# Ledger of designs, part 23: VH-VL binders against q09693r1to98

Target 1, 98 residues: q09693r1to98
Amino acid sequence: MKILASSTNYVLHNRLSNSQYEDARSKIVNFGGEFTNDAAKADYIFVNYSQINRVRRELRTIGTPLETCVSCKLIVKIDWLNEPKESLTPGNPYVIWH
Key: E = the ipSAE of ESMFold2; O = the ipSAE of OpenDDE; V2 = 0.75 times the mean of E and O plus 0.25 times the DockQ between their complexes.

## First folded at step 12 (VH-VL; framework fv_patritumab)

Design Y5 (at its last fold request DockQ between E and O 0.81; V2 from the best seeds 0.00; counts 0 for: pae E 2.7 > 2)
Fold by ESMFold2, look of step 12:
Structure Y5 (fold): chain C 98 residues (1-98), chain A 118 residues (1-118), chain B 113 residues (1-113)
Amino acid sequence: as target 1 above (98 residues)
Amino acid sequence: QVQLQQWGAGLLKPSETLSLTCAVYGGSFSGYYWSWIRQPPGKGLEWIGEIDHSGSTWYNPSLQSRVTISVETSKNQFSLKLSSVTAADTAVYYCARDKSDWAYFDYWGRGTLVTVSS
Amino acid sequence: DIEMTQSPDSLAVSLGERATINCRSSQSVLYSYDNQNYLAWYQQNPGQPPKLLIYWASTRESGVPDRFSGSGSGTDFTLTISSLQAEDVAVYYCQQYYYTPLTFGQGTKVEIK
């Protein structure tokens, strides 16, 4: 079973080149995940940030404050997509919010 | 005592590329965000963009098509390039440290006046 | 973008008197989740870079004299200099860090009357 099976996923474009963004989207699909353009509907939000407060500001800026994301389970550093050795759980080192 | 020292060419012709460098002394480079901010003569301040030690950037949408901010972490330096300058880009350019992850700025460079000739 | 508008543009105050500078944001910069106002104030003396005075709308940066205070919430903010000193002649800027891009007010020049 693919590691992102049955998940809905969003990639925050901030601090990613267009190439890096497309690469992340491709990896999500290859790992069995569904992609969404609406952060509020995602189970997982992938970000190029290490600190949650920066992510909170950017989600506010695009009109989807973290507090309105009823579906969101984890916010994850995007580097996890490069070598996803561990399942996405609250204890995963790449998780910055749960 | 943290100190930011900045340098670069101060007189440009239209269509040239502005290039400035900021060096950080007396403090840690990692663990902070670093910004460029400009001020037209006698006017207010405009945030240009930010970078961290890993080289990841985010820019003011008003400038993002022309701006590149880069980092040389081994030298504790970060740089600004602004392409295709016009007279509207004449300003004092500052580098600044984000006091926290919240983007307010506690240390500033002395500023570099960049003039774009008519 | 969040527009930051200061008033007045220029203010003349006698030494030892109170100076009051207003800042209005086009949208609220109060985050209801943490109940904080994402607003800072800076002082810029002639020929110098800006210096941080106040953050979180009312928290004074270390080393800033007690005569500087910040107040307000949401969209309306005030910087007060309770007893103006000669060294306080400067331009003052408010700045929001609630939304990207970060934006500053146009400045308020404080002069000796």
Scores: ipSAE 0.451, ipTM 0.854, lowest interface PAE 2.5, mean pLDDT 91
Fold by OpenDDE, fold request of step 13:
Structure Y5 (fold): chain C 98 residues (1-98), chain A 118 residues (1-118), chain B 113 residues (1-113)
Amino acid sequence: as target 1 above (98 residues)
Amino acid sequence: QVQLQQWGAGLLKPSETLSLTCAVYGGSFSGYYWSWIRQPPGKGLEWIGEIDHSGSTWYNPSLQSRVTISVETSKNQFSLKLSSVTAADTAVYYCARDKSDWAYFDYWGRGTLVTVSS
Amino acid sequence: DIEMTQSPDSLAVSLGERATINCRSSQSVLYSYDNQNYLAWYQQNPGQPPKLLIYWASTRESGVPDRFSGSGSGTDFTLTISSLQAEDVAVYYCQQYYYTPLTFGQGTKVEIK
């Protein structure tokens, strides 16, 4: 399954264990996505949050406020990676920001 | 109308595990973040961590390795565990509700003094 | 971590007089996106938890008397009690919620002169 093909993906590490982070990273790659350590370069940001304002807080904390990300298309709940059912669009229930 | 009631053992020996529970009454448990904050005697406030209704947690790095916050949604309760306590962990521990989507706190428990003494 | 520094550590003010508490953050807590200052003030009485007074630097929490006001932006903030009352004797804390971890000032003890 290459559902993340042609996408660059960032995982917000906050609120994740190291194992969870690595698992997410592996899944992203397995789904054909590229992985970046720079949120500002990501098409998709995967987060372990349900509220966008908490995501903003964490992005501010790591020095990459959301509004500075020129390429960011979607912020997605990381749980989507466990069983992706459909492509990521604004209507996807796992998308918390677009 | 929201009221936070907290309880747990107030006297511990070094290396034991602190365990506190906070119960929420008079309001919704879901849709909010819930925090633990502590205050050593005569000192300021330290944010321990937060948890949402889904059980996702964020811990202060200063306590990350020893802290566990959990929820029991069926009881509208969330709990704090702090392992390997020392005298430095002596403090009044507060549970609190994050106001709306923001991390300032509008409702607080009465606090629980936890004293670590050999 | 973001350091919150209050000044003074303590002050004594006569009844009916103005009390001013300052709070400085080591980094700005003003968010350009919403133009809000992520700064709160609390009052704490002995044996009680902190009570929320002000959020967004200048918005009073419901039930807070008008004599309490918050001002400032960026890194410098002020809590003002326009006319100190006996029940205002307490320790006051500022708190930023712009960054994690959340951090508080060391507190300012307000007493009656």
Scores: ipSAE 0.833, ipTM 0.934, lowest interface PAE 0.5, mean pLDDT 95
ESMFold2 (binder alone), look of step 12: mean pLDDT 92; pTM 0.946
OpenDDE, look of step 12: ipSAE 0.709; ipTM 0.900
ESMFold2, fold request of step 13: ipSAE 0.438, 0.325, 0.282; ipTM 0.854, 0.821, 0.799
ESMFold2 (binder alone), fold request of step 13: mean pLDDT 92, 92, 92; pTM 0.944, 0.946, 0.945
OpenDDE, fold request of step 13: ipSAE 0.833, 0.739; ipTM 0.935, 0.918

Design Y6 (at its last look DockQ between E and O 0.73; V2 from the best seeds 0.00; counts 0 for: pae E 3.8 > 2)
Fold by ESMFold2, look of step 12:
Structure Y6 (fold): chain C 98 residues (1-98), chain A 118 residues (1-118), chain B 113 residues (1-113)
Amino acid sequence: as target 1 above (98 residues)
Amino acid sequence: QVQLQQWGAGLLKPSETLSLTCAVYGGSFSGYYWSWIRQPPGKGLEWIGEIDHSGSTYYNPSLQSRVTISVETSKNQFSLKLSSVTAADTAVYYCARDKSDWAYFDYWGRGTLVTVSS
Amino acid sequence: DIEMTQSPDSLAVSLGERATINCRSSQSVLYSYDNQNYLAWYQQNPGQPPKLLIYWASTRESGVPDRFSGSGSGTDFTLTISSLQAEDVAVYYCQQYYYEPLTFGQGTKVEIK
């Protein structure tokens, strides 16, 4: 249904098995989004974390600190890809940073 | 005053599943990560993994294939299962509260010695 | 993994004297954007769980006596007990929380005399 149309999307691999990671990538494409392997280029970053400070730690580890990601609009709990009932906006319950 | 109480079987045979439970008293359960940490007798500490109130987990990669951490938020409890134990899993097992989002631990359970016999 | 190495393995210090414990990480635990060292220190008395002493390398946990202090940055850190008391006989551990898996030093046993 194109809910991710015109977006560039990154999936943080941390806390995901390879099969979970590939499933998330497939869902992004099915929802009309473009996938990137570079978090710094993403509009949306999907994560298997509930709190932003955990994500900040992991992004720092991979060399793309959140403070330097000029394209990032939202960081989103990856479970949203299983239940895309609401558009991704700062008020969405799955959004942990904007 | 936050208090963590833990229980579970302390004597196991090889190949059995270790199962421990930690209950949180005197404080909030939601909004924190909760960890299991173990210490072989006379040795240092090894972080096993964590869980939050929603069931979101992360495990030490060295143990990941054998570890399951679960939560029962309505009872303020979380549990550890470690499958296929060997003598190398003999340790004191602690539950602990992550004081903040950043993974240093201010409250600890008293520990449960788990011995894996021959 | 970030390896945490403590020195010495054991330390004997006269009552009332200064005890110094060193911790070295295999890579920096200083994050330049928040300018924080992601390092904690714990005290473990015999038969007891660890007790948090210091976090952010130098911030003392509430209820910890001011004779305990932490210092250092990047890869090299020190826990200092300015005037050792009998109750300070314990094993001390450093711990990094810069990235997962969380790792601890091997411990330093502090004894009197």
Scores: ipSAE 0.130, ipTM 0.767, lowest interface PAE 3.8, mean pLDDT 89
Fold by OpenDDE, look of step 12:
Structure Y6 (fold): chain C 98 residues (1-98), chain A 118 residues (1-118), chain B 113 residues (1-113)
Amino acid sequence: as target 1 above (98 residues)
Amino acid sequence: QVQLQQWGAGLLKPSETLSLTCAVYGGSFSGYYWSWIRQPPGKGLEWIGEIDHSGSTYYNPSLQSRVTISVETSKNQFSLKLSSVTAADTAVYYCARDKSDWAYFDYWGRGTLVTVSS
Amino acid sequence: DIEMTQSPDSLAVSLGERATINCRSSQSVLYSYDNQNYLAWYQQNPGQPPKLLIYWASTRESGVPDRFSGSGSGTDFTLTISSLQAEDVAVYYCQQYYYEPLTFGQGTKVEIK
């Protein structure tokens, strides 16, 4: 079973090029998840930062404080989508546990 | 204490690619973000972008299409490339360390003057 | 982008007198979550990189003399040198780190009158 199946996922626009954005979107859809532009409703946030304060700065810039995302569980580096789809552990360098 | 040493070519012609490297000594490379900042002669400061030890980057949107910042963790070094330079890219370029998890800068390189002239 | 505007552009002050530099952000850099102002001040001498003086708007960096102080909140900030010394002649910059991209003020040159 795919990890992102039936999940609502958010990709930070300011973090991704157009090609990266489309790639991420396609992969999320292929996993059976839904793509969203609303971080407050996301189950997963895909970013390219590894520090939570950088994610906070990005979200403040686009007008969505991270602290308002009650359902957020993971912040995942977008490059993770190119690798094992079933590897979600605290030790994974592509994943920040929220 | 932490020291940043930077180097690279200081004279370019238009359309060439700027290339600078910064090496970190006397402190941990991991756990910090590292930035490039430039200053045209007699003018203010412009943030170019940042990178961490894992290669996570963010660029100033004004330069994003031309900027590449990379890291070589085995050498405690990070680099800046700026393509298609013009006279407007003439500046002193600084590498700097972001203090802790915050984007203000506590340690700086001495700067490298890069002049773009035909 | 967040515009940072300093005033004045240049300032001449007699030795031992107070120097006051203002910095205004186009949007608030006060974060309600931690109630902190994401604002820093730097000093730059000729031929040298900027030196961090103040962060969180009012916290003095280690080694910075007591005569330097930062104040303000939201969009309006002030760097004060209570008693100007000869070594304080420099250009001073404010910087916000609340929004992407990071932005600096245009600088204020402080000279001796």
Scores: ipSAE 0.404, ipTM 0.831, lowest interface PAE 0.8, mean pLDDT 87
ESMFold2 (binder alone), look of step 12: mean pLDDT 92; pTM 0.945

## First folded at step 14 (VH-VL; framework fv_patritumab)

Design Z1 (at its last look DockQ between E and O 0.42; V2 from the best seeds 0.00; counts 0 for: pae E 5.4 > 2)
Fold by ESMFold2, look of step 14:
Structure Z1 (fold): chain C 98 residues (1-98), chain A 118 residues (1-118), chain B 113 residues (1-113)
Amino acid sequence: as target 1 above (98 residues)
Amino acid sequence: QVQLQQWGAGLLKPSETLSLTCAVYGGSFSGYYWSWIRQPPGKGLEWIGEIDHSGSTYYNPSLQSRVTISVETSKNQFSLKLSSVTAADTAVYYCARDKSDWAYFDYWGRGTLVTVSS
Amino acid sequence: DIEMTQSPDSLAVSLGERATINCRSSQSVLYSYNNKNYLAWYQQNPGQPPKLLIYWASTRESGVPDRFSGSGSGTDFTLTISSLQAEDVAVYYCQQYYYTPLTFGQGTKVEIK
């Protein structure tokens, strides 16, 4: 069973080139995840940020503030997609919010 | 007690690249965002951009095509490069610390006047 | 971009009297999630870098005299100096940190009358 099976995933485009964004999207699909263009519907949000308060600002900016995402379980540093050694849990070093 | 020390060349010709460095003393470098902010003589303040200890940056869109901010974490330093300068880039340039990662600034360098001549 | 407009551009006040500086943002800087105003005030003495006075619209930075106070919400904010001292002669800036790019007001110069 693939590591992102049964998950809905969003990639925050900020601080990513178009090629980095498409690479992340491809990795999500290769790991069995569904991709969404709506952050409010995601189980996991992948970001190129180390600090949660910056992510909160960006989500507010695009009209999907974090408090509106009922399904969101984790916000994860996008580098996890390059090195998916362990499943995503709140204790994972790449997780910045749970 | 945190102190920011900044240095770099103060006189440039048009089309040259501005290069400034800021060193952080007396405090942690990790866990904060670090910004460059400029002030033309007798004018207000303009935020240039920010960086964290991992090298993650965000730039003012008005300057984004010309700005590079970089970090040397082992030295507790971060740097500003601004390419293709013109007279409009004449300003005092400050480095500053984000007090609590919400982007208001509690510690500032003393400033470096950069003059772009003709 | 959120534009920050201060009024007045300059202000002359007698020593010991009250100085009032207004700051208006082009859109609200109040975030309903945490009910905080993303607004800071700075003092800049001649030849010096800016010094943080107030953040979250009304919280004084450590070491700032209690004659400085901030008030307001949403789009309309005020910095008050209850009893002007000689060392308070400076330019004062408001700054929003609600959205990037971070933006500052144009400044208000406070002078002794």
Scores: ipSAE 0.083, ipTM 0.739, lowest interface PAE 5.4, mean pLDDT 89
Fold by OpenDDE, look of step 14:
Structure Z1 (fold): chain C 98 residues (1-98), chain A 118 residues (1-118), chain B 113 residues (1-113)
Amino acid sequence: as target 1 above (98 residues)
Amino acid sequence: QVQLQQWGAGLLKPSETLSLTCAVYGGSFSGYYWSWIRQPPGKGLEWIGEIDHSGSTYYNPSLQSRVTISVETSKNQFSLKLSSVTAADTAVYYCARDKSDWAYFDYWGRGTLVTVSS
Amino acid sequence: DIEMTQSPDSLAVSLGERATINCRSSQSVLYSYNNKNYLAWYQQNPGQPPKLLIYWASTRESGVPDRFSGSGSGTDFTLTISSLQAEDVAVYYCQQYYYTPLTFGQGTKVEIK
C-alpha cells in the first residue's frame, strides 16, 4: 500500500459507485490519509480512470463539487493507492496533474 | 450494429413515477456511458443524465432531485425513474449511447412518449 | 448552464442550393488541452430520434453524406449543407458536451423553398 503523509486530504469523485467509494475511503484511511467531503480543502481527487474525460468536463463546469477543488494538484486512479510512493510523479499513468 | 430498445408506461398521472428501461443489443455494454434525453412535443432536447456499467451516474441539476438512473449489467440494461411527475414532464424520452467517453450520442432508442395528464 | 443558440429558427432553401445553420454557445467549448471543440450536430426527422451528423465540430460521422460539413471554433459554429437534397428536410440541433449539463440548441428547421 502507498503511504502518504498524514493530514493529506483526499476527496473522492462523486461519480464513484458506492462500492468504489467505500473501497477508496478505506484505503485512504489505511495508508494514513484523511478523507474529506470538502473538495475545496482536498489535495488530491480520486477517480475512476475510465471516467477521466468526464472528470475533466466536471472540472470545467462551474458549480460542481469537483470544480471547487481549487487546491487539488492531481487526480489519481483508485488503484494507485496500491502503488509505491515513488510513483507519485507526473509520468504515472494513473495520475494526472492539473 | 448497436441497437437500443426501450420500453415503459407511456401514460401517467401527476405525482406518479416515470419508469423506463433501455436494453442494449449488438454491442458491448461495458466501456460506454449511457444517457437519457427527453424532448417535449414540438420542442428541443434536454439531457437528463448518464450512467456507466458500474453504476456511476451524473444527472442534470435541473432534475437531480427527482431522477434516478440505474443499471443492470447482467442484462445490458439501464433504467430511468423520474418521480413526482407533472405535465411539464410530458415528452418523448430517448435512451442513447455516449460515443466512447464523450458525451455526444451515436446510437439512440426509438423513443418513448410519456404523457402526464389528470 | 451553457446556452446554445441557433440561427435561424427556420430556413427555406431551394433544392441544390447551400443551407447554412449557425450555432452559438454562451461560453467557449474549445478545450486547450486537446484543441478540440466539444460540439456536435444532429439531424432529426419527424417521429425519429436525432441522428448524429458531426462531432468535434467538424468530424463527420460515418455514413453521413459529404454535403454535410461542420466548421467553427470557440463559440461560433456552422453546419453547412452544400447542396440541399429533398431528404435533408429536417430539424437540426447543435449540442455542446464541454460543460455539464449537456445542452442543445433550440433547433433549426430546414425546408425546401
Scores: ipSAE 0.415, ipTM 0.854, lowest interface PAE 0.9, mean pLDDT 87
ESMFold2 (binder alone), look of step 14: mean pLDDT 92; pTM 0.947

Design Z2 (at its last look DockQ between E and O 0.65; V2 from the best seeds 0.00; counts 0 for: pae E 5.1 > 2)
Fold by OpenDDE, look of step 14:
Structure Z2 (fold): chain C 98 residues (1-98), chain A 118 residues (1-118), chain B 113 residues (1-113)
Amino acid sequence: as target 1 above (98 residues)
Amino acid sequence: QVQLQQWGAGLLKPSETLSLTCAVYGGSFSGYYWNWIRQPPGKGLEWIGEIDHSGSTYYNPSLKSRVTISVETSKNQFSLKLSSVTAADTAVYYCARDKSDWAYFDYWGRGTLVTVSS
Amino acid sequence: DIEMTQSPDSLAVSLGERATINCRSSQSVLYSYDNQNYLAWYQQNPGQPPKLLIYWASTRESGVPDRFSGSGSGTDFTLTISSLQAEDVAVYYCQQYYYTPLTFGQGTKVEIK
């Protein structure tokens, strides 16, 4: 399974650095992905994995707790974009399955 | 032991910018989130915002438009700027560290009283 | 924002007696994922920053005397001082860290009767 795909909705978490955000955005656009600011409508969320607890808190705050989000499929560490793309396995430490 | 030392100007006029700095000693700067919290005289506590060593920030929405928190990792320091101050911003300002990766605070600075007066 | 409401605002207790402070959150701070209550308690002495007493609603911070205990779940929490000592005279705050922004109770002043 490919993470980046056309007609897929992505959320770039606002805790990403500007450089990380721009890099991810560029890559997502190149793959024909789409962006949404609504986590409830997102298929994937790109985050800094080390900030997962903050991400969880923020998602709870906006009414879309990660663990109850129906639309969200996974959280992906932003650095994962530089890793081999065939790593959509539950054992990947950079992918948090929903 | 971890110690937070903070400093900055304690007297401001309205419309000026509050500027405080907090330095971390005796512990790792990376791997923690660093916070600013204020307390008006005789009142409760208000969380202002947080930052990590990479500069990732989150601000209280009530103050977001006026708040800037920055980090200088090479010095193990982080700073608070609050623009367009009014009398309502008079408070003791604390820097504080999140315990582990959770937003409760185990180490605090001694606080800096900032008074906004004409 | 999540409102934290403490009760009472002020409490006078005789030395050696039990002091009970309540804290209510406007929404539950119990996380189903880890079944933890994202609630902390602080003690603040005059001219000092708050001192962490309890986190996860019931876990004592290192160095905190056994007479301090936290209980509760969901929206209702309690800080108990089983036997009030003179050094316990202070203002106590609850704080939720379930939601952003982080919010504190208005404080409860504990005094000796």
Scores: ipSAE 0.602, ipTM 0.862, lowest interface PAE 0.7, mean pLDDT 88
Fold by ESMFold2, look of step 14:
Structure Z2 (fold): chain C 98 residues (1-98), chain A 118 residues (1-118), chain B 113 residues (1-113)
Amino acid sequence: as target 1 above (98 residues)
Amino acid sequence: QVQLQQWGAGLLKPSETLSLTCAVYGGSFSGYYWNWIRQPPGKGLEWIGEIDHSGSTYYNPSLKSRVTISVETSKNQFSLKLSSVTAADTAVYYCARDKSDWAYFDYWGRGTLVTVSS
Amino acid sequence: DIEMTQSPDSLAVSLGERATINCRSSQSVLYSYDNQNYLAWYQQNPGQPPKLLIYWASTRESGVPDRFSGSGSGTDFTLTISSLQAEDVAVYYCQQYYYTPLTFGQGTKVEIK
């Protein structure tokens, strides 16, 4: 089973170039995940931020405050997609919120 | 004692590219977001954008198409380029440190007046 | 964008008297998660960059004199200088950091009467 199998995934475009964004989307699909354009429906949200409070602000700005996302399990630094050596769990070093 | 020193050309012709540099002294460069903010003469402040030590940027949508912020982490420096300037871009430009995750600014450069004329 | 509107545009206050500056946001900057107001105040002396005075609506920055205080919640905020000193002649700005883009009030100029 692929490492992102059965997951719905969102990529926050903030602080990514268009090529970085498209690369992240491609990796999600390659790892067996489904992509969504709606952060509120995602199981995992990938971000180019190390600080959860910054992410909360940006999600609020686009109308999908973290507090309204019933599906969200993890917020993950996007760098995990480059070399996913460890499964996504709350203890994973790339996870900034669970 | 954190200090931000800034420099760059102060007089530009229309269509040129504004280029400013800010150097950070007396404190850590990593772990903070670094910002550019401008103030037209006699007017209020406008946030331009931010960058971190890794080169990750975020810009005010009103300027995004013309703005590039860059970092040279080895020198603790970050820079602003604003392309295709007009008289509307005449302002004092400040670099500033985001004190916290939430973007209020505790240390500022002294400002650079950039005037656009022909 | 959240529009920040200050009043008055300028005021003249006698030395030792109270100065009061109002800031109103076009929508609430109170975040329900942490129950905090995402509002800062800055002082800008002539020819100088802005200086941070207050954040979280009422928390004084280190080194800021006790005569400066912030209050208010939601959409209405006040900066108070309890006993005006000569060095307090400046323009004062409020700033929200609730949404991007970050926005500032238009400024309030404080002068000695």
Scores: ipSAE 0.076, ipTM 0.748, lowest interface PAE 5.1, mean pLDDT 90
ESMFold2 (binder alone), look of step 14: mean pLDDT 93; pTM 0.952

